# VHH binders against Bifunctional chorismate mutase/prephenate dehydratase (pheA), part 41

Target 1, 371 residues: Bifunctional chorismate mutase/prephenate dehydratase (pheA), of Buchnera aphidicola subsp. Baizongia pistaciae (q89ae5)
Amino acid sequence: MTLKNALLAFRNAINILDKNLINLLAKRKQLSLNIAHTKVKNNYPVRDIEREQMLLKNLTILGEKHFLNKKYIESLFSIILEDSVLTQKKWIKKYNLNKYKLEKISFLGSFGSYSHLAAQKYAKKHSKILTDKIYKNFSDVITSVEQQQSTYAILPIENQSSGLIIEVYKLLQKTPLFIIGNIYIHANHCLLAKKYTPILKIQKIYSHIQPFKQCSKFISLFPNWKLSNTTSTSEAIQHVAKENDNTIAALGNESYGELNKLEVIAKNISNKRNNITQFIILAQKKTYITNKKTHLKTIILISKKNENCEKIIRNILHKNKITLLKLKYYVTSKVLLEKIFFIEIENIYCIKHILKQFTIEIKCIKILGCF
Short names: E, the ipSAE of ESMFold2; O, the ipSAE of OpenDDE; V2, 0.75 times the mean of E and O plus 0.25 times the DockQ between their complexes.

## First folded at step 21 (VHH; framework vhh_7d4b_2)

Design U11 (from L2 with Y57W W107F; at its last look DockQ between E and O 0.49; V2 from the best seeds 0.59)
Fold by OpenDDE, look of step 21:
Structure U11 (fold): chain B 371 residues (1-371), chain A 121 residues (1-121)
Amino acid sequence: as target 1 above (371 residues)
Amino acid sequence: QVQLVESGGGVVQPGRSLRLSCAASGFTFDDYSMGWYRQAPGKQRELVASIRSEGDWTDYAFSVKGRFTISRDNSKNTMYLQMNSLKPEDTAVYYCARGYSWGDEYFFDVWGQGTQVTVSS
């Protein structure tokens, strides 16, 4: 290998590394924005000098382990930290300035709830800054968007443990809003307590009834635990956080636990590992059913009294070689033997034709969205 | 006007049964989950039981599980609470509530006036 070739190879390798560094910095910046968002919501200051100093110290030590000059590492990460601070400040400024112009997202739940997490995930996914609007019922959530008070509504439609959220489907039948997206959230319950609390010292657990049920196997390992019901996991977490008692713990979401400075004592304590909740996003924007492959799926509600409705649906889809992504149904008590179907199908170029067939054969059909 | 009216409360001896009813009006009853709460003297209001709109799902507080049964008749816009094997600890004002049972949160926004249940020897 000629010297020239060797040099070229090394230079190329460095270029690859430089690219990787840029990518890492970009990821870090994104995390800084997430931090900014969290700080603003919780009224935390942008700068934490103590944390910054500790971080720099640790990084310099780490650098030394890799034979990097201390001053070099300190200088480099000082720049990175300053950039992070600036990024956060800029974002917060923008947030404050646009507070009145910011798009709002409505949901049922409390701060730190799974609905809240879903809202955050949606905002992040679409690079949006949204203001959270919390309501006490699903109807008000939807109405807020219908009345243009909020731009988006997030509603749960299915959970792997509890099944379909029938109340939401009932609202979907009535609302003129459209589904414009989906968010999936893993409901991973954790046992949360104050810092340095051994699990064996725990005497009482707070939670909503559902997490207790969903974590029953884990809980059964500790028969001496007193169980106390709360109206929400968020409330349980807050209670534990406020109490000066190291013998109590909460079942709830890890993220909210962290926000409340609780420590995770146990993870993955659910009976089912894949407890997923599907959320939908509603908006006023009419999704045009286009034959253009711009959308991935179409969601349809079908109401039929006929017991053969599912067969009809499947036959239509099969005949037209359409992929069925999801088919769920529930029986309504309002109409004897009537089933309401929730269908997700792959969006294809002939979707209009398919919908027409559904209309002809089934008659009661509502397109909820195409996205 | 949205209204919930409880009935069926009273004084009973331990071990006896009571059946509470909640009559709903002013809203589409089958669009909502319903629930029973109770508040004992000097204590906070607590959930007793909840039922989803179609009655296909029920939740119970630990203290009443196996003894109480929540049900509903959507055709009559009425929710029920069958209380068996009553204990002195069950003494409270029982409230009917409208709302939603979702995931790891209960959301109730409308309440009845309450009905007194007293369990005493």
Scores: ipSAE 0.680, ipTM 0.868, lowest interface PAE 0.9, mean pLDDT 88
Fold by ESMFold2, look of step 21:
Formats: sequence, C-alpha cells, structure tokens
Structure U11 (fold): chain B 371 residues (1-371), chain A 121 residues (1-121)
Amino acid sequence: as target 1 above (371 residues)
Amino acid sequence: QVQLVESGGGVVQPGRSLRLSCAASGFTFDDYSMGWYRQAPGKQRELVASIRSEGDWTDYAFSVKGRFTISRDNSKNTMYLQMNSLKPEDTAVYYCARGYSWGDEYFFDVWGQGTQVTVSS
C-alpha cells in the first residue's frame, strides 16, 4: 500500500527527468544546426576528432565526480556526438543544393557539349553557381536573356576548323544584348571505351563525321576499325556505354565519357591538337560595366555596301594607333558587295571620338560589347 | 508548319548518280544549317553531309567525301545532295534535317520523312 505509493512516486519522478533529458537533447541538436552555419562560413570540417576526444574526456571526468560509470558516459556521449556530426552533414548538403539555383545561363547544346563545358568554365572563372537552361535554337537562347528568364547566354561565334558561325552573327546584329566575356574551348578528342578495353581488341568506332576527319591520322594506324557515324559525339558515347560489348569505342569528349563510366583509352588523338571554339557571353547591358581602358576589348559589328570596308577599318585603326585584335567578315551579297564585319579592338581613352570617325566613314556600326 | 520534304530517291546501278532535293517551308531557311542523314536497314541514322546557312562551310562523312556534294539555293528554300559513283553501301533512307553545325558538333531539331535510295545491280 504505502510501499506501492513510494514506488509510484519514484517512477513519476523518473518520468519527469526523462522528459527533461529529451528536452535537453533537442536543444543540443538545435545548437548543432547553429554550428553547421558557422562551419560553412569559415570552411571548417564537420568532424573534429581531437575536439570530440577532448569533450569525451572532460565529460567522463565530470561524470565520475557525480558517481557515474566512466564507460557509461563514454558510450552515451559517443552516440550523441555521432548524431551531431550526422545532423551537420545533412544540413550542409541541403544548403549546397539550394545554392545551385541562383542564376541561369542559357545555351544551345546538350549535356556534355562544348557549349555546356563553356558555361561551366565561365561559371568557375567568375566564381558563380549557375543553373543550365538548354534550348534547341540560338534565337530562343537570346530571347531567354532579353526577357530576363535567364541572366546569361553563351553562344559560339567561331571554330578554328569551320570558321565563323554565321547564324549567331545574324542574331547579334538584331539583339540589344551586350557581350560581357569570352570563353575558349579546346576540342581534343579521346578514344573512349568500357573499363579494361584493350585498344587492339577494338573493332568498331562510333562518332560523328567531324571527329573521324580530325582524328584520321590516328585512325589510320588501325585499318581494321569499322567507322560508324552517329548524330553527335554524345550519342556515340551513350551507345558505347549502354552496350555490353568490349570491342566497340567512341570518339568524343573526355568529361562526358567519364560521366558515362567510360575509360579514356587514348587522349589527344586529333591531327591538329589546337582546334579552338570561341564562345561569347551575352547579358543585359545593365549586368556588366567596366572601366579598365588599356587591355579591354571592344567588339563592333559593321554592315556596309562599300568596296573598301576592310581598308577603311584598318586605316582608321592605324591612324589612331589602336590595336586590332581580330577582324573577320562574311559576305551577305556578292552582287551588292555587302559584308558584315566582326572586329575586336582594344579599348582606349577616347573611344567616343574613334566611334564617331567609324560612324562617319563606315556609317553602319553597332557596339556589341566592351569587356 | 515547319516541313522538310525529300525527293529524288530511286533504284540505280552501282557507279551511277542521283540528286536528292529537300524542300523547306514554314521557317526562314537562311537562318539555319542543313544536313543530310541516312539510315540503312539495321543501322543507326548517320550524318552524310552538312552545309551552313550561307553555304560557306560544308562537311562530309568519310565514306562519301569526294563522291557526294551538298549544296543549297536559299532563293528556292531548297537543299541538294548530288550523289556520284554510288555504291551498294550507300543504300539507305536519306533524311533532310534543319539545325546548326560547327566544328565537331551538330544540333538538328527538324527532320523530313525520308526518301529511299537503293543501289543494286
């Protein structure tokens, strides 16, 4: 009776203490989240073994002062410390995933294309995290930035082997967007195959027309290879990755091959190992402003019906001691002798004066960017 | 509304020639690169040739270089493939495609229904 009442009272007291213990563990967990915030700001690692051992030692000493078993305290706080590490890792992972949605970059291409690689290179060069938006035509890429659906567009303007990408130049004439940078991508082809594929066992190579042409010297060393054209290097890589066949290989991009778990069997196998594609970055003009005047580039488009356009351009630049970095053109009408010129020059102090002279002598000029 | 219609296919003996045409409608022809693809029975669709919007750059599959010639007439919204010295291996359905090309990358988004070319004695 009275003994049963005393036991019940002790059990109720224990229940109260257990509720308090749960509350303290919850508060400790919340502090672990605050610590994760601090560690992200200072680039500290989540796990600090030395601190954990020191904390366990101190808690063991404190526990023994209150007549608690040493091994009991070690076991209890080891569990609590592991939960703390797990909580911090989980939070940091979620934080990093959300950071990837800050700004968007638009391009024409596919996952693993050189446009995609150029977008990644631009983001890294400028310490940005950008979300990719892939479109099926250049007009939509440009429109996405004009309508502020994306912050940046990246577009190819020249490939060393195939020349000017005229389709892009036509759009540059019409867009109010501003060129804010350049990215150059080296296209070096790799022979890609499934893990542990000996090169001498390969019988069939997949790729599109261009890499076969560009790697013809290397391919000639293996006259038994059957060449199979695909619509893209990405398609070739995916086909080889999908098939359970160690006699096939693909020619294509190293990074995309590695993403598809293919091994690089041979690298830098192009006949000409410096095939470069130049990409430009477009943005709203308000997005980019610079005042560096000695080594910055100004990019100008000129449309003119005059027979001597190139000579006039060179004379103006020479007279004003302006460095001509690049001059390219394409013909819009052979009968009317119409040309579109793409010019890169260095920036100088009196850019407005020189632009006035261009306008007077050439008459149809558009500044595309200054960066 | 965008359409590509191939014509000019047929049955020919080895060593002879054919000329394929691709009529385009529903878009500004001059704004795009064009290409010819082919698909033989049991094989993947493969690029045969491509041509940029002004005809300023062309590219060819290794197997057809020197025998086939791609061209375009922007005033007629048409692209052509002159196929000379035809071989039995050229037997395929030939497709017209619209898109963009540069270097070793090709991005085609619109396709025709194809025309059959058969090279047999």
Scores: ipSAE 0.568, ipTM 0.855, lowest interface PAE 1.8, mean pLDDT 82
ESMFold2 (binder alone), look of step 21: mean pLDDT 84; pTM 0.850

Design U7 (from L2 with S33N; at its last look DockQ between E and O 0.33; V2 from the best seeds 0.52)
Fold by OpenDDE, look of step 21:
Structure U7 (fold): chain B 371 residues (1-371), chain A 121 residues (1-121)
Amino acid sequence: as target 1 above (371 residues)
Amino acid sequence: QVQLVESGGGVVQPGRSLRLSCAASGFTFDDYNMGWYRQAPGKQRELVASIRSEGDYTDYAFSVKGRFTISRDNSKNTMYLQMNSLKPEDTAVYYCARGYSWGDEYWFDVWGQGTQVTVSS
């Protein structure tokens, strides 16, 4: 290999690394924005000098392990940190300026709840800054959007462990709002405690009843633990965070633990790994049923009194070669022998035709959304 | 007006039984999950039992499982809590609540005034 060729190869390798560095910096910047979001919601300052100093110290040590000059690493990461701070400040400023103009998202629950997480995930996915509006019931959540107080409503419709949320379906039958999206959230319970708490020193754990049940196998490994019930996992986490006790822990989600400065002591402690809740997003935006492949799926609600409704639905879909993504139903207590079907189908060019067939054969259908 | 009214509380000896009732008014009762909470002196309010709108699913606190039974009669807009084998530790104000639940999330928006249950020898 000629010297020239060798140099070229090395230069190319460096170029690849430089691209990777840029990508990593971009990812880091995104995380800094996420941090900004979290800080502003929790009234944390942008600058944490102590943390920054500690981080720099650790990075310099790490650099030394890789035979990198301490001053070089310090200088480099100082620049990176300053950029992060600047990014956060800019974002927060923008956030504050637009606070009154910000779109609002309504949900049932509390800060740190899975509904909250779903809302955050939705906002992130669509690159939106949303203001959270918390309500105490599903009706108020929906009403807030109907009355244009909020732009979006996020509601759970199904959980893998508890099944369909019938209350929401009943509301969906009545509301003029449309489903414009969905979010799936994995309920991953963690054991959360104050920083540096050894698991063996834990004496008491706090949680809602359900997570205790859902984590029963894990808990059984520690028979000496006292179990204390709280009204929510959020409350449990808050309690542990407020107490000056290193012998207590909470079951809850990692994100809310972090917000409350708790450390994850144990992860994936649920008996079942696939506890997923499906959330839908409602808005006033009229769903245009278009034959355009712009939408992925159509959601339909069907009410039928006869027991053959499912067969009819499936036959229609089969005849038209439409993929059924989801079919769920429940029996309403108000109308004996009436089933309400929640159907997700793939959006196809002949969706209007299919809907017409449904209308003819089933009579009572409501298009909930196409997205 | 949305209202929940508890009844059936009292003073009983250990090992005895009580039946609490919660009368609901002002809303469609069969559309909502319901639950019983209790609060002992100096303690936090805790979920005792919950029941889905259709009555097809019930959940209980560990401390009361096997002793307490939650039920509902949607035709009467009433929820019940049968409490058997009562213990001094069951002494508390018991509250009826309207709520929502999915997975590990439980939310309640309407509460009764509560009924006192005292278990003492």
Scores: ipSAE 0.589, ipTM 0.852, lowest interface PAE 0.9, mean pLDDT 87
Fold by ESMFold2, look of step 21:
Structure U7 (fold): chain B 371 residues (1-371), chain A 121 residues (1-121)
Amino acid sequence: as target 1 above (371 residues)
Amino acid sequence: QVQLVESGGGVVQPGRSLRLSCAASGFTFDDYNMGWYRQAPGKQRELVASIRSEGDYTDYAFSVKGRFTISRDNSKNTMYLQMNSLKPEDTAVYYCARGYSWGDEYWFDVWGQGTQVTVSS
């Protein structure tokens, strides 16, 4: 073969090999994206230093077996591995940003409020990334989901100390949205301070008057503490967080304290048991009963005028072998003796049959959710 | 338009009584919790009392419990605050508010202009 023809043949062979190398790198990159998808699904970290080091070691050994320079292989695969990590990080960031922009949860409250805590708990329980949308009243919260501006709404329906949140139940009677789940939040005051604050060094406590009253027994254990009233527990927590002072603390909720990088010095310091608030999640989609091996709740709204309504409800449930989980009501007219009942029953296979019995014997009925 | 108008404030001697009224218009009164707040000079606005939409549950600030009574008449779209055994510490501008409350949560979105209550000799 002539020198010119041999060089051309070698150059053409190299071009073919370079094309194959690019194709293999592209395939490797696609596998990295598949790994990123799996890591997001299972909450695994992107970077695995131990695996990266072992892989480089093995590739260096393999390269030396094929008479390739050790430093060359290390440099080449270090570049490839770093690109793989960057590609996975960019994909996960874009995935989270797009998901965050597309799904929202609406509530009445503020950042750090119990409604916000309930929204966070729901998101964590269901492995969701949700954008918080805060409104000034429940009507706007519900409307935001009805108009598809948000995917979920979260609203309180019952508080252990004050009972039913009747104003929310009135909105539930009007909305076509469905209850798809619930979350319970314990109202629990915590003592919060800067990290590394010994409790015995604390001299001054900030909070609203309500937590001071509710934690009076705990506070009495430290008679030298000076109490400073603030306009809110949020203000107290922010004040302590901003000051570089290891002699001050705040009373407030744990989650907001931790978001402001305060340490929980003491928990469960209220004089009484925790006050529990039940929240519901509203959405347009219904939750179907699909698992016959577990019992789920069905929540029914019933409106009735006659004085034996509770007895009628209990009788219908007993005759159909349905467990009554909860029965609550509020009075809508003292003169007309009108009540509106809210019941929770065990999830049953044939809900349609039971609805027929209710509609025959009770004038007004609405299913609020099944979950 | 949504509106809350307070009335019944004035100057009174310690130990006497006043009755405040709040007239509501522009919204469905029965759909909301109602409340009274007050703000003394140099102080922050504080909750005085709140009442559920049906009138069957009330809550009071510790400083007024046993002396003040909140009530509502849904047929007249009006809320009231009966203030007995008034003290100089009760001197403030009193505000009517509309919103929601439960347990230790208070979320009010509409406020009146306020009415002055002064307790002095």
Scores: ipSAE 0.587, ipTM 0.852, lowest interface PAE 1.6, mean pLDDT 81
ESMFold2 (binder alone), look of step 21: mean pLDDT 84; pTM 0.856

Design U8 (from L2 with D56E; at its last fold request DockQ between E and O 0.29; V2 from the best seeds 0.62)
Fold by OpenDDE, fold request of step 22:
Structure U8 (fold): chain B 371 residues (1-371), chain A 121 residues (1-121)
Amino acid sequence: as target 1 above (371 residues)
Amino acid sequence: QVQLVESGGGVVQPGRSLRLSCAASGFTFDDYSMGWYRQAPGKQRELVASIRSEGEYTDYAFSVKGRFTISRDNSKNTMYLQMNSLKPEDTAVYYCARGYSWGDEYWFDVWGQGTQVTVSS
């Protein structure tokens, strides 16, 4: 190996470790938020100096065992602890200002589903503690937010393999809610088992009906496996985790496996590869198009009956020097030549003025969100 | 009340054809994806075919692909399953279902009572 190649290999290895460190810090931050929530409920102070000192001492000792400099470890974890304290204080302050009501997030699916993953990812991204509410149809998901039962709704709008989810767009036309964010989820299941479980020793697999279907090709490679249905992916994973049996496994997401101390025995076992779903977050709060360039895009929905509607839309955007980021449409009526357009544009201050230019043959025009 | 009612089942010889119908009522039909499931004795319920709300996208189980055709008439609130070249392995209770589908996900929340399809010599 040339010196250059060796250096590159080591650098790549360090990059991998750095990513892992960031992931660990992110997990720690989430736990800090959970602690904050618990402290507020039980009226505990944010800081426990004695505990912090003991923790630092123990970490320093551990660092020494790994031949790490004492001052370095002390300094590093002091920064981490201070960040934790600040995170807790910030959260508690918001809570006390009645800004953090027990916020709920609604979605269609089950625990451990991709919608659930999207909800969790959103919560994590915004440092929120959200209660999950599961519904059986999209209408109920939206209604739950409209009726202020939930603060947020998660809905899929596009999948890379199947295209636009038209059923959701129909609902978006009717709802007064706004899109306040989006989350992309890669649909990828794993085989999860207890640590050091060989795949050949597996005799029984637990899963929700959906992952069984989604991983059918992989499962077919193991005809001797017994299949057991669970009510959710989470239930399947938890069952495997709780049982003292090294011959059972569950289908689910890697993140859930890790959370339950299961090992990934097989990866990428879904029938469809590169299956990415875009989810949107709906809420009642109008994200004010603030004059601050902080928002990246505006989402607009337009319904028209004219065959040349796309051309008209593009011309209007061009005349106004608006950057088009995305334009998708679907036909709602072949007979009436009605189309619904989903348009993403660069955030502009004069969006209202531009919308007024769409006067001819428009059935509906709506700003879905700005974020 | 939301209702799905299947019809068109029966006993047929191998190689013959059947057409199933599902009449939907109590909801806006074109707001939902529809699907057919089947359950054979001693087996789990399995997806046979699905069709999205606008009827442009269809999906089939591998075992029925090329033989079965799912379609819908939104003006009549009816979904169909044309089953050609029937095999004994197709013997099952067939269920109509309402729900949503995207990618490889199928979330159906309402089911019919089912119609028996028997393929035998």
Scores: ipSAE 0.830, ipTM 0.944, lowest interface PAE 0.6, mean pLDDT 88
Fold by ESMFold2, fold request of step 22:
Structure U8 (fold): chain B 371 residues (1-371), chain A 121 residues (1-121)
Amino acid sequence: as target 1 above (371 residues)
Amino acid sequence: QVQLVESGGGVVQPGRSLRLSCAASGFTFDDYSMGWYRQAPGKQRELVASIRSEGEYTDYAFSVKGRFTISRDNSKNTMYLQMNSLKPEDTAVYYCARGYSWGDEYWFDVWGQGTQVTVSS
C-alpha cells in the first residue's frame, strides 16, 4: 500500500545513511593505522588518555549542536576510540614481528653447537628474533655480512683452554666490519646416554680428544671405560642416540644431547668447570651506528715491529688514565719480532686524541669497534 | 681447486715408523687449522691429531699420544704426521683435513682422498 510505500522509502533512506556511516568508520580506521605507523617511528605511546578525554568532550559539544544526547555520543565514541587503540596495538605488534624476521645472524657450526648457543644468547639479550644462517667457513660467515646477506655475524675469538683463535683475528685485520658486542659461553661437558641408563652399566665413551683431556679426572673414576674418538662432540652424541645400546655414552654439551633425546647422566664433569669461549658480533658500519648507546669499551688492533710496543701501549694508557681491560697478541714473525696486538680499553669521551697518540708512538692502528 | 693430497702411506711391520705428508693447494694455507683423521676397517672416522694455523697448538688422540707427532711447514703448504712405534690397531686410511679448531670444537670443511697405512707382519 501507499502507507507501506512511504515506510519503505524511509527505510531505504536509512540504509543509504548507514552505508555512509560504515564508510566513514572504515576511513577512520585506516587513519588509525597511519597514526600507528607514525607512533612507532617517533616512539610515542599508543594510548593518550588526556587526548581521548578532550576528543570526547569536543564530540559531545558537537553532538549537542545537533540535538544528540551527551551520554549517547560518549558511549558511541568510547567504543570507536577503544577500537582505534586495539587496532593500533595489533598493527604495531605485527609490524615489529615482521621487522625482526628480516634480520639474519651467520655463524660456523651446527644446531646445538656453542656458536648456535651464542647466537641464541645474543638474540635473547637484545630482544631480537634472528634467522640462523650456518656456514662451513669463517670467511663465508664474514662475507655474508659484508655482502648484506645477513645483518650479523658471530665468531669465536678466544677459548680459555686453547687460547686465541688466530684464524679469526687474521680475518678481523682484513674485514671492514665492526665489532658491536660480545657473548661468553661456558662450555661444560656432560655425560650423555639414552634414557634410563645407569652409570655403572656404561662401558664405552664417545667424544673427540679435547673433552677426554678436559674430563680426565672424572673419567679416571671409571678405569674400565673404553674411550673412542669421534670427529666432534656432536658426532658422538648422534652416534649414541642412533644406536640401541645402553652400555655407551657420549661426552658433549647438554643442549645438543637434549635435542637428540639423550639424558644427562652426569653434569659439570670437566676438570675446570669454567671453560669459557668469547664470541664477538660483527656488523656493517651502518648497523653499528644505528645501535649506538652508551658504549662500555673500545677494541683496537695495533701492529708494530718493536719489542717494546707492549710497554709503549701501557705507558700511553697509564699517562692518559685509561683502564686497560684486555691486551692480547700473537707473533707474526719470530725473526723480525713482529706482533699484532688486540687491545680492549674502557670507553673514553675522546678516543680521537688517544688514537693520535697511538699513531705517533706505535703506528699502524685500526679500531675494530666500540660497544 | 682447493685440494689436499696425502702421501707416505704403505705397509710396514709393527714397531716401525712412517711419515705422512699432506700437500695443500688452492687456498691460503696458514689461515687454517689442519688435522689428520683415520678410518679403520669397519670403524668410524676418528681424529688422530690437529694443529693450529701457526703451529702454536697441537692436540692428539689418546691412542696415539707420545707415538705420533703432527707438524706443518707453512712455507711449503704442507702438513706432516710422524708415526712412530706403529701397532696393528693403527691400520687405517689416513685423511688430511682443513678447517678450524678451538677448545672442544673441530670444524673441518675440506678433506683429502686418503692414504692407506697397514701395520702387519
Scores: ipSAE 0.641, ipTM 0.884, lowest interface PAE 1.3, mean pLDDT 82
ESMFold2, look of step 21: ipSAE 0.592; ipTM 0.862
ESMFold2 (binder alone), look of step 21: mean pLDDT 85; pTM 0.860
OpenDDE, look of step 21: ipSAE 0.757; ipTM 0.923
ESMFold2, fold request of step 22: ipSAE 0.633, 0.576; ipTM 0.882, 0.850
ESMFold2 (binder alone), fold request of step 22: mean pLDDT 84, 84, 84; pTM 0.849, 0.850, 0.853
OpenDDE, fold request of step 22: ipSAE 0.737, 0.726; ipTM 0.921, 0.917

